# VH-VL binders against TRIO and F-actin-binding protein (TRIOBP), part 5

Target 1, 110 residues: TRIO and F-actin-binding protein (TRIOBP), of Homo sapiens (Human) (q9h2d6r1778to1887)
Amino acid sequence: LNFKKGWMSILDEPGEPPSPSLTTTSTSQWKKHWFVLTDSSLKYYRDSTAEEADELDGEIDLRSCTDVTEYAVQRNYGFQIHTKDAVYTLSAMTSGIRRNWIEALRKTVR

## First folded at step 22 (VH-VL; from e2 with heavy chain D31R Y55W)

Design k1
Fold by OpenDDE, look of step 24:
Structure k1 (fold): chain C 110 residues (1-110), chain A 120 residues (1-120), chain B 110 residues (1-110)
Amino acid sequence: as target 1 above (110 residues)
Amino acid sequence: QVQLQQSGAEVKKPGASVKVSCKASGYTFTRYGISWVRQAPGQGLEWMGWISAYWGNTNYAQKLQGRVTMTIDTSTSTAYMELRSLRSDDTAVYYCARGHRYYTYYFDYWGRGTLVTVSS
Amino acid sequence: QSALTQPASVSGSPGQSITISCTGTSSDVGGYNWVSWYQQHPGKAPKLMIYEVSERPSGVSNRFSGSKSGNTASLTISGLQAEDEADYYCSSYTSSSTLVFGGGTKVTVL
């Protein structure tokens, strides 16, 4: 299996999308993680060593993913994964990285 | 193809209210926001505010707070912008524009504009 | 909330390259990668030319390119043509979850 992997950041608290008036700011709590995309989930770890040790920090069930879209975050390139359970806000260091992740994730959208 | 059909020109007296409509078609209405932008004669573009067709949340320009209300009707894929307490400097072409998904970070499709003239 | 700063006018001869600057603050242009550029011909609605600083919508000529450095975004029009004569507006997302436009730049093709 050739899964997509890479570094990104995720906001601490997944949940309902904030109002357009309440966007992410410099005070947002971002955490850098090593992300691994599978056919049905997006897993994230502290680093690749943690992945090998199966020390999972979090997982997004993509089986309920309804949309993936760009999202405004300060300085970096943000996007959101919309699921039936929650909205997850992530960010990549470059637009290219974000693009690649969004494209990969959209392939899992039902 | 994406289209934003706006209501016709309006002539209003100072102190009156105007409500401009913007009917969207050619895309999933609830997946995009609608923003309103106006342009006074010979002047530049002025962002008025936006509304999410999915969440229903709004954000208005500070100078228009209390005077503007944006709404949507998902059943008809129509956005509305009401501006109250009209004055002469509200005379402008009012555009509705489709924003990026859920929000309105940029505007990829525009209506043809609605001229609102405020005169005594 | 204040308008972004653009030069009032920029001119060039056919075939030349011109650049329009758009200067904001760390709360808008400098804080987010959500700068857009719009072209407006007389009596017409604006047309999106660039979004997210440097992305081109489908159908927009590759003669139009965008960049950003610090608090200043730039629109470059290469191979200037007669039809490029128009008003150009920049816009940016802000930390207040609002949008702000520049004052506009009139481009004249000599």
Scores: ipSAE 0.714, ipTM 0.910, lowest interface PAE 0.8, mean pLDDT 93
Fold by ESMFold2, fold request of step 26:
Structure k1 (fold): chain C 110 residues (1-110), chain A 120 residues (1-120), chain B 110 residues (1-110)
Amino acid sequence: as target 1 above (110 residues)
Amino acid sequence: QVQLQQSGAEVKKPGASVKVSCKASGYTFTRYGISWVRQAPGQGLEWMGWISAYWGNTNYAQKLQGRVTMTIDTSTSTAYMELRSLRSDDTAVYYCARGHRYYTYYFDYWGRGTLVTVSS
Amino acid sequence: QSALTQPASVSGSPGQSITISCTGTSSDVGGYNWVSWYQQHPGKAPKLMIYEVSERPSGVSNRFSGSKSGNTASLTISGLQAEDEADYYCSSYTSSSTLVFGGGTKVTVL
């Protein structure tokens, strides 16, 4: 089931829990993707055409997600998804987009 | 240090099955996929399929549909490949390989290979 | 499944540059930037040399470079050395959500 879709950026090297991959970064370290939230994962693709073709760039396992929190980054509105095995750092273009994503993701936290 | 440790060589008769194991260490097993690639003696590489270690989803090469099963055991960080109804042209070295951290369509770490010989 | 065509062999003298071609179709090499190159010495497992057409993994010599034009990807080895004598395979993602390898190219250092 798809709950939410949209453009966001993700750091291309997730950190080991509980540490972040990067605290701040230049734009060149951020990778823009098309994100698709399901009931158990956050999948991402290079664009919506890749989603239709199921050409996945990556997945974040939300079943092991323990926390979703705002996180300070430069230029955009950052947040982190904490899982058992990794910490993923994402950014949204606006604070409203970030809030909506955090709210949707937090519904999956146990 | 990422390592993929494969089970030992096997000799089988036509019609039998073989199950090769691939134990991963040095990384978070469920964040990556495992592919299986075989190489017949003196021949090139042939992609067999892959499995997501997180989801358990599989994609198999069309020619192997119905004969291959790939599975994972997250509790032991081990991937398995079973090939059934063996024929002499299944004689090959079977490799497991890990996809890059975010993508599973290229393989940055490889096991040493498992020779499977099928003969009467 | 689409097949990728490589020359059976390529040779060069020490210090020269050589190029190995990998020709597919618009359904694989031409349609995606997910082309990789592997080096294999006799009796050993393949080693990733290039991914995503032109990216070099850490620890791979900068003498190796990749590119693509249309349906043809290329691996270039500059400053050819005896240790470069090996088999080289290209691979590509396909529109059928599968992977294919080329037939392999034996590189001989004269």
Scores: ipSAE 0.000, ipTM 0.558, lowest interface PAE 14.5, mean pLDDT 83
Fold by OpenDDE, fold request of step 26:
Structure k1 (fold): chain C 110 residues (1-110), chain A 120 residues (1-120), chain B 110 residues (1-110)
Amino acid sequence: as target 1 above (110 residues)
Amino acid sequence: QVQLQQSGAEVKKPGASVKVSCKASGYTFTRYGISWVRQAPGQGLEWMGWISAYWGNTNYAQKLQGRVTMTIDTSTSTAYMELRSLRSDDTAVYYCARGHRYYTYYFDYWGRGTLVTVSS
Amino acid sequence: QSALTQPASVSGSPGQSITISCTGTSSDVGGYNWVSWYQQHPGKAPKLMIYEVSERPSGVSNRFSGSKSGNTASLTISGLQAEDEADYYCSSYTSSSTLVFGGGTKVTVL
């Protein structure tokens, strides 16, 4: 199976994802990870070596994904994954990378 | 098709308040924010604020802080904008506009506007 | 925040190409790719012509194009037509999670 993979950043606070807000978030809390899109989840690792070792840092269950949309963040190109339980904020280095990820993720929207 | 139906023209005295409504149709209301923009006669567009139709979060222009309140009624897909302590320079056409998505980075659909006249 | 800077007026003959500038700061036009352009005819509501700097909504003529360099966004109208005579406003998302409009530009077709 060929899953979509690549580097992005996520607002990753210990314990619980941040609540959505109209106020944009600075990059001070962003964490860079290696992301892997599977059929039902978006997994992220420290790097590709960690992926091979199955050392998972986090996972977003896309089975409850309701929407994926662009989101304004400083410096980079942000977007949000909306699930029934939470909203996850991610960021890509280029608009093209963001577009590709959003398109891929929207295919999982129920 | 997307439509934003605004309430009718208002005439108010200084010191009074006005509440303009904006009924949305033709799309999933909770997936799009609403922004309010006003335009004084012969002047440019002025952003007043926005509200998330999903979470209800608001952000107002600083000059209107404390004097404006934006609300939504998801059961009727209607947005409201209340402006208090009206003065003559609040005379303007008030537009509601649909935002990009949950927030309002740009406005793809506009109401026809509501004229609010403030005069003694 | 203060309004974005637009020229008060721009004119051209039918068939010509004209450009309207919109100058802001690193906290708005220069900081985000969320610049929009609106066309407004007398007595009418504004109409979205360009979003995200250079994207056109469906139904908008390809004679309208947008670009950005530094803190200045530009709207270009090619093949100028009589119906293009209107006021044009730029807008931008800001670092304060607000929107700001330009002062507007009156386009006259000679």
Scores: ipSAE 0.777, ipTM 0.916, lowest interface PAE 0.7, mean pLDDT 93

## First folded at step 25 (VH-VL)

Design n1 (from k1 with heavy chain A53P, light chain S26E)
Fold by OpenDDE, fold request of step 26:
Structure n1 (fold): chain C 110 residues (1-110), chain A 120 residues (1-120), chain B 110 residues (1-110)
Amino acid sequence: as target 1 above (110 residues)
Amino acid sequence: QVQLQQSGAEVKKPGASVKVSCKASGYTFTRYGISWVRQAPGQGLEWMGWISPYWGNTNYAQKLQGRVTMTIDTSTSTAYMELRSLRSDDTAVYYCARGHRYYTYYFDYWGRGTLVTVSS
Amino acid sequence: QSALTQPASVSGSPGQSITISCTGTESDVGGYNWVSWYQQHPGKAPKLMIYEVSERPSGVSNRFSGSKSGNTASLTISGLQAEDEADYYCSSYTSSSTLVFGGGTKVTVL
């Protein structure tokens, strides 16, 4: 299957998802991951080798995705995945990469 | 088409309050933030604050903290901006503007503005 | 938040290219890729011309372009036309989760 793959960063906060805000805090902890978009989920791994080994670091269930929107992050290009359960904050290195991911993810929005 | 219909001009005395309305149409009201921007006569644009109809959160300009309250009525797709303790330098055209989706990073649609005149 | 710095006025002849600068700090223009530009004709509401530094909304002429270097964003108007005579404002997202406008630039077509 030709899934969309690529490097991005995800905001990793301990515990529950972060509360909605206009922007991430300066103390935000970003973690770079290799992301794989499937029909029903966005999976992320340490790298492509981890993907091959099925060593999953995390997964966002897109079946409950309600929206995907741009989001302000310092120096990079952020966006958020809105699900019924939580909001996930990601960032890409370029606006083009972000655009491509947002477009791909929006196809899964119900 | 997206439209932001603002209430009519207001004339107020110093110390009074004004509440401007902004009725949104042509889009899903809860999926976009609303910002308020004012412009004094012959002056530039001044950002006043932002409200999220989805989250209910607000963020106000520091200089207006304590005097401004932004609210929404989702049933009527209407945003409100109340400014209290009015003074002469509050005289301005007040715009509501649709923000970028849930937030207010930029403003893609604007109301026509509401003139608020504060004079003794 | 202090206003972003714009030149008070810029002028050009029809067909020329002009550039308006918008200078901020690392807390706004330099720190985020959320610079926007607005055109305002007398007695009218502002109109979005550029967002996210260089993105152009549908319906906006390709004569308008945006860029950023360091703490300075720029709006370039190529092929200057009489209808371009207006006030132009830049804005930026800030680290305080606020928006700030520039002081505005009056563009005159000679």
Scores: ipSAE 0.802, ipTM 0.922, lowest interface PAE 0.6, mean pLDDT 93
Fold by OpenDDE, look of step 25:
Structure n1 (fold): chain C 110 residues (1-110), chain A 120 residues (1-120), chain B 110 residues (1-110)
Amino acid sequence: as target 1 above (110 residues)
Amino acid sequence: QVQLQQSGAEVKKPGASVKVSCKASGYTFTRYGISWVRQAPGQGLEWMGWISPYWGNTNYAQKLQGRVTMTIDTSTSTAYMELRSLRSDDTAVYYCARGHRYYTYYFDYWGRGTLVTVSS
Amino acid sequence: QSALTQPASVSGSPGQSITISCTGTESDVGGYNWVSWYQQHPGKAPKLMIYEVSERPSGVSNRFSGSKSGNTASLTISGLQAEDEADYYCSSYTSSSTLVFGGGTKVTVL
């Protein structure tokens, strides 16, 4: 299976589904991670070596994904993954990268 | 087809309040933000504020803080904008506009506008 | 919130290319990739022409393009046509979770 992989950043703490802010805090804690998209989850690691070693830093269960949408973040290109349990905020360095990820993730929306 | 149907023109006295409605159709109401933008005669566009029908959160322009209230009725897919303590310089065409998904970073659909005239 | 700075007017002949600038600050145009452009004909509601700096909505002519450098966004209209005569407004998301418009630019087709 060929999974989509690449570097992005994730906001340190996911928000609760009912509480996404209209505002983007400039002091948000962003962490760069190596992301791996599977058919049912979005996993992220410190780097590709960590992936090989199966040293998982986090995982988003996409089986409960309800939506993926663009989101305003400072300087970069942000988007949010909406799940039943939480809203995850991510960002990509370019609009093209963000587009590719959003398109890939939306395919998992059920 | 996405449509935003606004209430009719209003004529108000200074000090009064006005409440403009915006009925949305053709899309899932709760999945998009609503912004209000006004335009005084011969002037530019002025952003007033936005509301998320899904979250209920609002954010208003600083100059209107305390005088404006934005609300939604999900049962009727209608957004409301109330402006209080009206003065002559509030005379303008008031637009409701659909924002981006869940938010209002830009406005892809606009109502036809509601003229509010404030005069003694 | 201070309005974004646009030239009061820009003119061109049919077939020419014109550019409208929109200058803000690091708190709006320079800080976010959420610049939009609107076209407004007399007595009509504004129409979205560009969003997210350079994206075109469906149905908008490819003669319209957007870009950004630093704190200045630009709308370029190529192959200027009579129907392009209108007022154009830029807008940007701000660090205060608000939106701000430019003062508007009157485009005249000579």
Scores: ipSAE 0.703, ipTM 0.909, lowest interface PAE 0.8, mean pLDDT 93
Fold by ESMFold2, fold request of step 26:
Structure n1 (fold): chain C 110 residues (1-110), chain A 120 residues (1-120), chain B 110 residues (1-110)
Amino acid sequence: as target 1 above (110 residues)
Amino acid sequence: QVQLQQSGAEVKKPGASVKVSCKASGYTFTRYGISWVRQAPGQGLEWMGWISPYWGNTNYAQKLQGRVTMTIDTSTSTAYMELRSLRSDDTAVYYCARGHRYYTYYFDYWGRGTLVTVSS
Amino acid sequence: QSALTQPASVSGSPGQSITISCTGTESDVGGYNWVSWYQQHPGKAPKLMIYEVSERPSGVSNRFSGSKSGNTASLTISGLQAEDEADYYCSSYTSSSTLVFGGGTKVTVL
């Protein structure tokens, strides 16, 4: 229900669905993107110009989102979006940015 | 109100095992990790390990690997820590502690502690 | 994993500000934003004072603040009061997915 945009980083490959181990792999790379929250998805783009041109880098389907939770990452403020099909690991530059995003995303948990 | 109620004090001989319980109330048990931390008399805090009540997976301090087992009973919202092959230097107060958020490694709520004394 | 280094003791007069250091490595304090501080009065369980380097839980006085620079985290207590006399421990997440505590600092209010 929240419209929200902003810069965050995401691991370039999603993890397996909810599992006994939620680790960041050593081969994953953080990629900075411009994120746009809609009612049903979190879309991300290279920047706001790419958003205007509808040149999507990726999309997280929030319709199957089961949880959004803090997660330990290197240097930044990490969190995970758990869905039925995958676990996405994101990071924000400040704890306030992370808190704001987690609050907005938790409204999509069903 | 979040509460972690621990079992009573134990006296054990070297070579025995001890199992300390930690009953949680006032929150959704499966959404938070449980850590165990011990403190020998007059000493600092030592992290022993962590368990997820939802999945039952664990992560133990390297020093204790092979001697410790952490388990969960979701039907009673209770976590357990078992320490085997006890030595006198295992004499300590054993705390259970809840992580502030799911999959976290800081502890916002603590049990009152369980004194385990190991003596011959 | 290496223990985090804290001074054994720090003292101050009522009303002063004091700072407690917590030094680790790039594999813990330097590499992660999961540094926490705990206060422990004699005979009591520890109490969380600061988490995620600088965040204060509800109910903790704003006289307590945290920061980090490089491999060293700091807890500052401003307006020192008699009730602040206690042991203080830092902790950090590590690259081996474990947690370590510092050795503890006894704060004495003169």
Scores: ipSAE 0.007, ipTM 0.668, lowest interface PAE 8.5, mean pLDDT 85
Fold by OpenDDE, fold request of step 26:
Structure n1 (fold): chain C 110 residues (1-110), chain A 120 residues (1-120), chain B 110 residues (1-110)
Amino acid sequence: as target 1 above (110 residues)
Amino acid sequence: QVQLQQSGAEVKKPGASVKVSCKASGYTFTRYGISWVRQAPGQGLEWMGWISPYWGNTNYAQKLQGRVTMTIDTSTSTAYMELRSLRSDDTAVYYCARGHRYYTYYFDYWGRGTLVTVSS
Amino acid sequence: QSALTQPASVSGSPGQSITISCTGTESDVGGYNWVSWYQQHPGKAPKLMIYEVSERPSGVSNRFSGSKSGNTASLTISGLQAEDEADYYCSSYTSSSTLVFGGGTKVTVL
């Protein structure tokens, strides 16, 4: 079927994720990736070429997704994916892009 | 429909403590943060802090650090704000307000406010 | 947690457009897209009019609009009506994971 794809950034925290904070500062380790949304997962790659080569950098299992919400980040437009195992923090360049992604991801909420 | 029911007016002496309650209804309590905002007579709005019923995290205004404690009771969908060592300039209407979601970036619903008067 | 700067008062005639400014810093208005505006009538709780700089909640008149440039956010009220006479407060998320309000603006309809 049709997959939603596009560029976003994900906050990369080393080790065990800390308790969710109320803020994300500019010192956070943001990584830009090419994201691909399927029915059960959000995959991300270095770029579209990496996608074609099946060189996966990471994957969020959306089967355990419980919520998707806007989140405050500096400058850009942040949001979080809540799963039973972890909370992932992402950001988009525009509010429109964020809106589209949030809407798409919320369709996978169980 | 979303409602935030606050406790009644309080009259306190300087040095005392006050605890204001805010009972939430009409939505999933744990999915929205609660903020407290006060307004002294004839003055503007002052943000006091917020709490996440889901995470339990709190953040208070620097001015109130050490004097304010925000708590929640998920079983009753009630938020509490305690302010200690009261002084005259704490006299204000205290509002609880529902945040955007888990955290509070703006406030879409407000309680009617609780007047707290501190007077000797 | 420095207060945001608003003009003390703004006035206009019925049918006119007025604008209220809200000036902050890179740590709040300029750094985040989380500016909100509230309307408060005497003896009433504040009412959310604008969130995320320019979004309107359901039920809020389209006569209210928000924008931001640099460290200054603006609320514009078009087609000014008598019922618009009230105090207006801006607010912004801050880099310290806090919120800060402006000093408020009294809007008078002449």
Scores: ipSAE 0.803, ipTM 0.922, lowest interface PAE 0.6, mean pLDDT 93
Fold by OpenDDE, last read:
Structure n1 (fold): chain C 110 residues (1-110), chain A 120 residues (1-120), chain B 110 residues (1-110)
Amino acid sequence: as target 1 above (110 residues)
Amino acid sequence: QVQLQQSGAEVKKPGASVKVSCKASGYTFTRYGISWVRQAPGQGLEWMGWISPYWGNTNYAQKLQGRVTMTIDTSTSTAYMELRSLRSDDTAVYYCARGHRYYTYYFDYWGRGTLVTVSS
Amino acid sequence: QSALTQPASVSGSPGQSITISCTGTESDVGGYNWVSWYQQHPGKAPKLMIYEVSERPSGVSNRFSGSKSGNTASLTISGLQAEDEADYYCSSYTSSSTLVFGGGTKVTVL
């Protein structure tokens, strides 16, 4: 299987679905990871070697994904994955990369 | 086919209140924020605030805090902006605008504007 | 809060290229990639021309392009046409979770 893969950053400690805010002001909790999109989940690892070793750092269950939207973050290009259980905030280095990820993730929205 | 239909022009006395409506159509109302922007005659654009039809949360410009109230009616897909204690410098064209999804970082669709004139 | 700084006016002949600058601070233009540009003809509502610094909405001419360096964003109009005569406003998200507009630039086609 050929999954979408690439580098992005994620904010530590995904929160409960919060009231809408215009931006994430804190950058101290950003962690860079190697992301792998599967049919039902978004997995992330320290790097591609960790992926090969199946050393998972985290996983977002996309089976309950309700929306994926752009989100303001400092410097980079942020977006959020909304699930029934939590909201995850991620960022990409370019708008193009973010667009590609958002498009891919939106295909999993149910 | 996104449309934002605003209410008609208003003429008010100083100290009065005005409530402008903005009826949205052509998209899922609750999936996009609504912002209000005003423009005094011959002047530039001024951001007033934002409301989420999904959450009901609002964010107002500090300049207008305490004097402005933004509300929504999801059953009619209508947003409202009330401005109280009107004064002459509130005379402006008031626009409602659709934000990009839940947040209003930019505005992709605009109403035609509502002229509010405040004069003695 | 404080308006972003734009030149009051810019002019050019048909077919020429012109550039409008929009200068802010690290709290807005410099800190976020959420700069937008709007075109406004007399008696009309503003029209979105550029978003996220350099992204162009569908239906907007490729003669319009956006860029950013430091605290200054720029809108370039190439192949200037009579219909381009209008007021142009930049905007940016701010660290105070607000939106701020520039003072506007009058573009005249000679």
Scores: ipSAE 0.796, ipTM 0.922, lowest interface PAE 0.6, mean pLDDT 93

